VHH binders against o75319. Designs and how they scored, part 80

Target 1, 181 residues: o75319
Amino acid sequence: GNHIPERWKDYLPVGQRMPGTRFIAFKVPLQKSFEKKLAPEECFSPLDLFNKIREQNEELGLIIDLTYTQRYYKPEDLPETVPYLKIFTVGHQVPDDETIFKFKHAVNGFLKENKDNDKLIGVHCTHGLNRTGYLICRYLIDVEGVRPDDAIELFNRCRGHCLERQNYIEDLQNGPIRKNW
Key: E = the ipSAE of ESMFold2; O = the ipSAE of OpenDDE; V2 = 0.75 times the mean of E and O plus 0.25 times the DockQ between their complexes.

## First folded at step 5 (VHH)

Design c5 (framework vhh_etentamig_d1; at its last look DockQ between E and O 0.02; V2 from the best seeds 0.00; counts 0 for: pae E 12.8 > 2, placed apart)
Fold by ESMFold2, look of step 5:
Structure c5 (fold): chain B 181 residues (1-181), chain A 121 residues (1-121)
Amino acid sequence: as target 1 above (181 residues)
Amino acid sequence: EVQLLESGGGLVQPGGSLRLSCAASGFTFSNYAMSWVRQAPGKGPEWVSGISGSGRSTYYADSVKGRFTISRDNSKNTLYLQMNSLRAEDTAVYYCAKSFWPTHRSYFDYRGQGTLVTVSS
């Protein structure tokens, strides 16, 4: 399937760098085969992603893809200089501890390898909102000690859309701190 | 196309030593972390060791700490694993992997064919 993801057109393609962090969030880019179903102004390809990042005077050092499929684009569609990681994240449910641990491990490894530059971690799911926002906020809360409401507000402001799924918001606000290692 | 070619495996007695090599091509070697992963018969893959792109940071599984040393020569696009004090449980096919993180639970974007290490009397 080259079907456009439901509601995908409703979201801004790329957010802004989250101040004080190395994160930037975006919706899934779509390879050229999807463009048959899109008006020109609706297109958001892997190339468009990198152009928009450059327009912000930023550089991606890692892309974390939280979707389960490669039908949207293939890692080969990305510049060879940008590492790519897939972490399958089940939608509609709060991610399990294994998924959260994989995300934390990936971010920690990136930060150690990239401590001498200012490259960003790009994170996306299908819409770049619920699963993306949850895992970024979970990292900020558990690893960086950010208050839940502050993490959520920072994500919402920088993404340009508010987290929508109440079960994610409730878990961030009231759920247990998860292990970091 | 990314290519990784492992070599240096063989039959060795317990307590012996072996040095594995991995020749890399098709990517800018120094920009990526590298890992060694092994797979014993009937078991899933086990991460053994990792090294950052610069070579400054190295990491080891608990089962091999103090016995194995990972290194790289970025001028030769080559990754190494020095294996000392080998034990029967080290018997496995060893794979070189291009990775983004030198730490355990690395998510590999490519593996080589592997080289067999057999430790037995």
Scores: ipSAE 0.000, ipTM 0.162, lowest interface PAE 12.8, mean pLDDT 86
Fold by OpenDDE, look of step 5:
Structure c5 (fold): chain B 181 residues (1-181), chain A 121 residues (1-121)
Amino acid sequence: as target 1 above (181 residues)
Amino acid sequence: EVQLLESGGGLVQPGGSLRLSCAASGFTFSNYAMSWVRQAPGKGPEWVSGISGSGRSTYYADSVKGRFTISRDNSKNTLYLQMNSLRAEDTAVYYCAKSFWPTHRSYFDYRGQGTLVTVSS
């Protein structure tokens, strides 16, 4: 169906680039079929995503989609020049090690292939907050050795919203480091 | 207060070697990626090399690959840059820079005062 996700309207469409990283988080863009249920100012399509990124003088080099559905938009709605990666990630629970690894692998691969540019890794789930924030922070903590509180603070500030799920926060702060390879 | 202090710069002949050091303080050194950035006279800043917080990952600009080696000693809060086979075009002020991402070439939280490297016959 094309029902608007709960609370989707409450979140900023696109965050800011995380300084010192190549990450930017955003909420899920919605394809045209959703527009009839939205006010014009509430609309956020794949096209709108790219326009907003451009307004920030940034460029997306990869989109990682963490939603557990395919109903929101189609990869075909994206420019051919921007790779799209789907990592089905269940909501409300801490991602499993396989999911974490897939995310890390994708990020590392991107960094390896994009050393000569400054393109961003766009990451989104439904709201671009909890699953998105967890995996980005998990990467920074596990791979880059960032202090958990610093990673969380950086993400929250740049996304314009704070991580909400206590189990995610707790795992980031006190959970074990996950395998990187 | 975050402090970064570069040292090791000087005059060297082409083909020579230098080792730069950066002493860091005021933050948890191992939690942050570090980079070397250089600025030649009349040119803009150029990212040279980056290293992850743990030191497990190292990155280099194409211009210095195979000649420069970045490393760190987290127990000493020190960043290093071994520069071999130096060329005239390597002449620049070299800065130590703090960031979250070792390959990030434009955003740095802090950088030092720099140390001058002059490569000349």
Scores: ipSAE 0.023, ipTM 0.335, lowest interface PAE 5.5, mean pLDDT 92
ESMFold2 (binder alone), look of step 5: mean pLDDT 84; pTM 0.865

Design c6 (framework vhh_etentamig_d1; at its last look DockQ between E and O 0.01; V2 from the best seeds 0.00; counts 0 for: pae E 13.8 > 2, placed apart)
Fold by OpenDDE, look of step 5:
Structure c6 (fold): chain B 181 residues (1-181), chain A 121 residues (1-121)
Amino acid sequence: as target 1 above (181 residues)
Amino acid sequence: EVQLLESGGGLVQPGGSLRLSCAASGFTFSNYAMSWVRQAPGKGPEWVSGISGSGRSTWYADSVKGRFTISRDNSKNTLYLQMNSLRAEDTAVYYCAKSYWPTHRSYFDYRGQGTLVTVSS
């Protein structure tokens, strides 16, 4: 269906690049069929995403889609020059080790292949906050060795919204390091 | 016991360069982000630069971007700060810190005794 996700309008469309990283988080863009249910200023399409990224003087090199549905937009709505990766991620629960690994592997692969540029990894779930924030922070903690609180604070500041789910926050702060290989 | 020992400070003329080092011990160095912070006379602490545990991610204060480079050698448990194009306003005691905020906001759970950098003609 074309119903707008709950509370989707409450979140900033696009965050800012996380300094010192290649990550940028955003809420899910909605294909054109959703526009009839939105005010013009509320619309956020795949095209709008790229425009907003450009306004920040950035460029997307990869999009990681963490939503558990395909109804929001089609990969064909994206430029051919930007790879699209779907990682089906269930909401409201801490991602499993397989999901975490898939995310890490994708990020590491991107970094390896994009050493000669400064393109960003765009990550989104529905709101671009909880699942997105968890996996980005999990990467920074496990792979980059960032302190959990530092990672969370950085993400929150750059996304413009704070992680909301306590189970995610607690796992990041106190949970074990996940396998990187 | 966490130990951080800074070195490499000294007197340098404007436009000159210095390289600071920090020897770390008492913890798994590669598992922690590190930062440099500085405190000028009569001023509060200022965050200068940060680096992730792996060294792949780096952050800089706007005041030092393009002039300073943070790096680390995890095999030697050592943090570095290459300072080029030094200015009088860079004069401060520079501290190695075990944690950081990737902003000018100073947060750290441990720092060394510091090394003095004086930029003067």
Scores: ipSAE 0.026, ipTM 0.423, lowest interface PAE 4.0, mean pLDDT 91
Fold by ESMFold2, look of step 5:
Structure c6 (fold): chain B 181 residues (1-181), chain A 121 residues (1-121)
Amino acid sequence: as target 1 above (181 residues)
Amino acid sequence: EVQLLESGGGLVQPGGSLRLSCAASGFTFSNYAMSWVRQAPGKGPEWVSGISGSGRSTWYADSVKGRFTISRDNSKNTLYLQMNSLRAEDTAVYYCAKSYWPTHRSYFDYRGQGTLVTVSS
């Protein structure tokens, strides 16, 4: 079972730092065992992730993995100096309040620990788009007070792909503000 | 392989003090936040305290603030918990944990036997 995730090849590996935030989004990196099914130019490993971040003159200080599986890479494939957090996020539905809370808590904790540096929070799901975009935008809207349309536009532009799931977009644009605690 | 060896537990009267130690090996200790987690009989694990990799930042559960002090010596790969003004409700097995985030309660990597602290008259 090292099947390449459906449509994974269709997405840019890594986006750009979202200006005015500490976020960068990317698709799931795939450990070496997946590369037998990939052309060399299609490969995107954990090492490739870090190389691409360095090419942007950036540094990751936290990776938040939103996938519902652990098969794509092992935390041991990451530099030991980069904190890694898995938040199991169910697809197809707007993430529940507990998932949103876990994400906000992780981001707020990172910002407190890293107030004296410029490191980024890397966020990914399988494609680095729908669940990733939803939770980043939810944070920006609820915690930072960003207008929904501005959050979505910023994410889309920096990721290089538009959010696709209409139920996520509708919840961000038209749903209630989720209160923090 | 990551190894964490807790020590320093024991039986102590209420109001007493203990100092716990955790010897760490199998990873670059200074690169990771560390936590103390405790588990009382019949209860789930409770995060007690965390410390950043450098040791400059510390965090405490409300139940232990002002009584417990977390520290680390990165030259000795050792984590410490100074516990003062102990109460009966502090009775638990105490584990040290390699933490990816020092305040994160849900994602502990603890593998030691723990060290038992019993606070009783």
Scores: ipSAE 0.000, ipTM 0.136, lowest interface PAE 13.8, mean pLDDT 85
ESMFold2 (binder alone), look of step 5: mean pLDDT 84; pTM 0.862

Design c7 (framework vhh_etentamig_d1; at its last look DockQ between E and O 0.01; V2 from the best seeds 0.00; counts 0 for: pae E 16.8 > 2, grease 25 > 24.2, placed apart)
Fold by ESMFold2, look of step 5:
Structure c7 (fold): chain B 181 residues (1-181), chain A 121 residues (1-121)
Amino acid sequence: as target 1 above (181 residues)
Amino acid sequence: EVQLLESGGGLVQPGGSLRLSCAASGFTFSNYAMSWVRQAPGKGPEWVSGISGSGRSYYYADSVKGRFTISRDNSKNTLYLQMNSLRAEDTAVYYCAKSYWPTHRSYFDYRGQGTLVTVSS
């Protein structure tokens, strides 16, 4: 049904652009049908997402949706000029190598296509935190050579919330470097 | 300038009650969620409770559920915390905080000096 996802109200809707990167993270926007259970200040729709990005003087050039469902909003709720990519990502466990590769491929493709602008890659899961933070940090570590602790700190500060899943944090800090192919 | 002025703290016996108040100024009070945050001696800040700008949604830390009640009066720009069944572990300086979201997973913007609650004897 159209129930508010558990703990969704606990999180800031949109983070800040991560300096030195093309990433911005947010929680899943909710289409109008969810708003009957929300106070006005709790609402965060696809339109609210774009307004908040514009308020930061930024522009989205790609949205990567890591959720298993489209119950929260439909791609048709997004401007057709903004590419949308769904990468089904299992929660609670460290994303597998196939998922990590798909994410890296999407980011690298975006950077190639958008080398002459400053548009951002918007990444979300349900809460815009654990799966989102893991994959962004994995990219920064594996592809850009950022130290694990620095990647985590940057994500936490810019998202406005700390990564919560210990197995994700342990894998980022001490786990193997993943292939970039 | 944002100002938050906490009051209502004091010394109480275990099992007692207190009502904290927070007078707010310098912003449109009803447009913001408000939270209570406490800090015990030698410890980091702990979120206690939050309430939406309209007052329709409210949340509590597990440590205070069933004992504390948050409320607000938007006509008086005042936030309240009714604290019942107080325990020694509730001893702390209590701060009110302005935020966009009423839950513990957002970051807070503290502005007040706090009000001391001491539960002993």
Scores: ipSAE 0.000, ipTM 0.135, lowest interface PAE 16.8, mean pLDDT 86
Fold by OpenDDE, look of step 5:
Structure c7 (fold): chain B 181 residues (1-181), chain A 121 residues (1-121)
Amino acid sequence: as target 1 above (181 residues)
Amino acid sequence: EVQLLESGGGLVQPGGSLRLSCAASGFTFSNYAMSWVRQAPGKGPEWVSGISGSGRSYYYADSVKGRFTISRDNSKNTLYLQMNSLRAEDTAVYYCAKSYWPTHRSYFDYRGQGTLVTVSS
């Protein structure tokens, strides 16, 4: 249960806010039980997440967890003031239409409820890169009409790592637009 | 070079209507969300309305909802703002702004010179 995800240490803990959006991506924070397997400088807990966000002068208004497990941390480890949404998303394959819709619906709901603030939508999978990047870009492309290459470039730049999965990239660039309702 | 040119502003009486236009060039217009932002004398900029690149999604500030309508013609690279039931508090310079996010209130990479709208009896 406390196995560190493969390559987890290789990724920056937290990206930067995507300019022109309310999104910020990060890798999965790990609860304290994982710390014994990490060097102090490698540790990234839910608390560390919020500290890093604060250092950027930002505030999280929602966390969307795309991991397909619940072993990394508990929602109770998060502040009560920040809603937590779990969307179980299988890795390595393009998310299905239902998953895409759930993500879009969550984002739209957040935007409707948070018109009067500038709080961010924090999105993460295991590494906060492929599944996270795909769904964020899919939203920007389908809902906001952003050019696919621009969306991908923006995400990559802000996350500090590039999307790696070719099937995700190909789907974003050339795949069909998914329904927004 | 990105260019945004607003037009259609002028003097109108309360309750009147105006239609603003923004001619865009220097980028693939349909790939980007566009917004209208206004700035009244002595006040900071206020986001008014936004529309996605495809025009499928559109959003309004509460202050103009039900009175203003944002639209775009991607074949003409033009953004529009139909303003009805104008009020004195709508007096401002209105700017066309390029963005990735139609609801974004502060992040614009390009903005036009603006067009003045004055609502007065």
Scores: ipSAE 0.012, ipTM 0.286, lowest interface PAE 9.1, mean pLDDT 91
ESMFold2 (binder alone), look of step 5: mean pLDDT 84; pTM 0.864

Design c8 (framework vhh_etentamig_d1; at its last look DockQ between E and O 0.01; V2 from the best seeds 0.00; counts 0 for: pae E 13.1 > 2, placed apart)
Fold by OpenDDE, look of step 5:
Structure c8 (fold): chain B 181 residues (1-181), chain A 121 residues (1-121)
Amino acid sequence: as target 1 above (181 residues)
Amino acid sequence: EVQLLESGGGLVQPGGSLRLSCAASGFTFSNYAMSWVRQAPGKGPEWVSGISGSGRSTYYADSVKGRFTISRDNSKNTLYLQMNSLRAEDTAVYYCATSYWPTKRSYFDYRGQGTLVTVSS
């Protein structure tokens, strides 16, 4: 139930906006029930997420949650003004085409509806790194035509941590383009 | 290209009924939960009803429970909303939208042009 994810403390809570995009990645925020297992400086709640985003002079317009569980926080913990999308994404394996499509579709829908603002798409898995990085990069590569190495470098730099999973990296670099629709 | 086309809206008296349809194309319709959302003049969008990809699960806003019925025909790529016992407060533009399970707060990543429903005596 309230077990802190392995290595969760090792990652920066929130990355930086990816220049030229509307993406920002972060690790999963944890609801209040987890706080008793954390030092005060380790705490990262949904509220803390929004505070940190504001500190960057940014605003979230959408949260895409890629975790494969619902135990970390509740959508109700988020402001009603910020849409929440859950895409259950299994860890450690390259997301399937359906998952990729769901992600792309959500992003495109957001961009279509948010042309008049500069709100960000917040994406997270558990650590906000591998699954998150893969799907963001997959989008940039497939939809925006970014070179794989450039996408990966951009994500890594902005997240403050590098993609770790070789299968993700290999798929991004050498895998086929996935259908956008 | 994803396309959603709503139809069936119109003027109806209080207590009347309407049936909305949404024709979907450009994606595997049965793989996606679908929702109806509405927007009244001067108000923000309101989630009305949702249905799972298979159609086995349906969800309703409290404001429409018992009056509205959502359904889908995956063989026709069509979403429906049967609206009974319509009230003045149901007046709005109704949109069909793609949504993902499981929450009512899911982002609507795509919607059509909408169809106007006006309930007035």
Scores: ipSAE 0.018, ipTM 0.295, lowest interface PAE 7.4, mean pLDDT 90
Fold by ESMFold2, look of step 5:
Structure c8 (fold): chain B 181 residues (1-181), chain A 121 residues (1-121)
Amino acid sequence: as target 1 above (181 residues)
Amino acid sequence: EVQLLESGGGLVQPGGSLRLSCAASGFTFSNYAMSWVRQAPGKGPEWVSGISGSGRSTYYADSVKGRFTISRDNSKNTLYLQMNSLRAEDTAVYYCATSYWPTKRSYFDYRGQGTLVTVSS
């Protein structure tokens, strides 16, 4: 079945570009088959995602999908010109070093290939909050040298919702810096 | 409402020093990173320096590193920039800004009139 993810309706569909970065975060878009269970104002499809990005005068150059499932939408629902990368990320626990490395590698590769434009990296998990916020903040801390609390506050404000999982917050604030990039 | 008021600019000879101040109000100052941004005649804004909300982390553009020192006093809601060994190319209007990223990509939301620094013989 096409069950709406728990609490998905409670989250803002798309955040704002994080100033000084190439990141924008959003909740998982849902393909049209989910819309039978949604009021029209609750719908957020892959097409809706791209419309909302365009309304912000921005352009996506990569989507990183952190969900551990394949049921929400198909990459074929995305414009052919936008690269799509799935990084299977287990929820409820701090991502392991392999997952963190894959994320950093993808971001660094994008930045190299897109140094002469202003396209954004779209990152989502199910709610676009906990796993998404953790990996974005981990990148900013480890690779860009941003202080943990500054990274978390930037993400929270631009996403429009605060990170909720204390183990992620505590690992960002007090855990080891990962140097595997 | 957020208010930022820059002061301390002026005329100075090359090699001289100035100390800029920015009085902030209308928000919880210690929760936010702050930056100095400058705009020289005929150029776009250039990020100069940033500081974390706590004041523990500081960042500098390569062009000013070793000559400028950013600081803040959270008890007085005031941001500072100590500028030493000034050069003609430092001539600009200097603005303070709230930011969420205290590195070179982190200048936004500046709306004071700025303070003019002119370095000339």
Scores: ipSAE 0.000, ipTM 0.140, lowest interface PAE 13.1, mean pLDDT 86
ESMFold2 (binder alone), look of step 5: mean pLDDT 82; pTM 0.839

Design c9 (framework vhh_etentamig_d1; at its last look DockQ between E and O 0.01; V2 from the best seeds 0.00; counts 0 for: pae E 15.8 > 2, placed apart)
Fold by ESMFold2, look of step 5:
Structure c9 (fold): chain B 181 residues (1-181), chain A 121 residues (1-121)
Amino acid sequence: as target 1 above (181 residues)
Amino acid sequence: EVQLLESGGGLVQPGGSLRLSCAASGFTFSNYAMSWVRQAPGKGPEWVSGISGSGRSTYYADSVKGRFTISRDNSKNTLYLQMNSLRAEDTAVYYCAKLYWPTHRSYFDYRGQGTLVTVSS
């Protein structure tokens, strides 16, 4: 596995902090073994992630990894000072209620433990877009009462790319509110 | 220019205590996790302890857990290491370091000149 994920180069590495929230989204960082297939300016390692967050004058307090695999990097490649949580999330399908619950539980736990600071929850899947955007928006809609279109607009603007999967968008806009916290 | 200035080392008997300080400048101190790294004579660097930018999360190598306490004062840009119950094997030059990747000790960014701790009877 040194193959660059399909379309990974097409996405901005790291988004911006979503105003009024503790979220920031990014694409999966790639460990050094992938860099043979990347130009220097295309590289986005775990170290690059933390540098880019610091350049925004922010600090990560939790990383939620939504990918199914660890082939892109290992938790050992991350600073031990930042908690890491993997929530196995199958792509292409609207995440099931168990996955949504795990995400909400992790976010709520983080907010409780970090109420006295301004650290961010970093969320990524492979591209930091569809699964990431869905779960962030689902949290904002279900837990914070944000209107679906406002949540989607906020995510798209701050990520720098629009949600692409129509089934995710339709579920956010028209699906039931989940009260599985 | 990033500067890290360690102090507080010295000669102490086994079972004694020392408090190390590290004055930091040239970067936004509170934005970065920090660590203590030590290098004993004839050995490579050994990560000792780490602390998050906010100071709320602390981490320790097994060899020092329960004896050493890392802390920071972000208003003074200063990192501390309280070392209690010192042993001869704690003898080393101690460095503070600006962290990326503290679980992989080779990923330290910037270190000062260090401060010598000698534990001898």
Scores: ipSAE 0.000, ipTM 0.128, lowest interface PAE 15.8, mean pLDDT 84
Fold by OpenDDE, look of step 5:
Structure c9 (fold): chain B 181 residues (1-181), chain A 121 residues (1-121)
Amino acid sequence: as target 1 above (181 residues)
Amino acid sequence: EVQLLESGGGLVQPGGSLRLSCAASGFTFSNYAMSWVRQAPGKGPEWVSGISGSGRSTYYADSVKGRFTISRDNSKNTLYLQMNSLRAEDTAVYYCAKLYWPTHRSYFDYRGQGTLVTVSS
């Protein structure tokens, strides 16, 4: 269906690049069929996404879509030059280990292949906040050794909204410690 | 309490084969990706192979591709590593670990005590 996700309008369309990282978070862009239900200023299409990224003098090199549906937009709506990766991620619950791995693997692969540029990894779920924030922070904590509170604060500041889900926050702050042997 | 117990290591000649096993308990095994990691004498840990919770996805380090096969039996809570065409450079302690991370940096939340694999003439 073409119903607008709940509270979708309440979130900023696009965050800012997270300093020191290649991440940028945004809410899900909606294909043209959704526009009938939106005011012009509320519209946020795949095209609008790229325009907003360009306005920040950035360039997307990868889009990771964490939504658990395919109804919002089609990969074909994206430029051919930007890879699209779907990681079906269930909402409201902490992503499982497989999902976390898929995300980390994708990020690492991108970084390996894009050492010669500064293109961004665009990550989104529905609102580009909770699932998105968790996985980005999980990466920063586990892989980059960032302190949990610092990762969360950085994400929140750059996204322009704070992580809302307590289970996500708690897992990030107090979840199992990943070791480097 | 999470427990991982590796077995199957031993002495083998170059070109030989070994099959490692890891018995897992204390968690829902099928919900977690699993990895094999090894540490050779005087070297840091090296990620070897990973497998998704369902077993549908497998990953290998370049150094073992084509020679090693990771698998799992979720009904038995067991992880396996079939190692063929073993080389001297495969000598290491092999660890079973939750999660898998396809990088030179081995990040895991838990691993077992390991099992020694020695490849020597």
Scores: ipSAE 0.000, ipTM 0.231, lowest interface PAE 12.5, mean pLDDT 90
ESMFold2 (binder alone), look of step 5: mean pLDDT 83; pTM 0.840

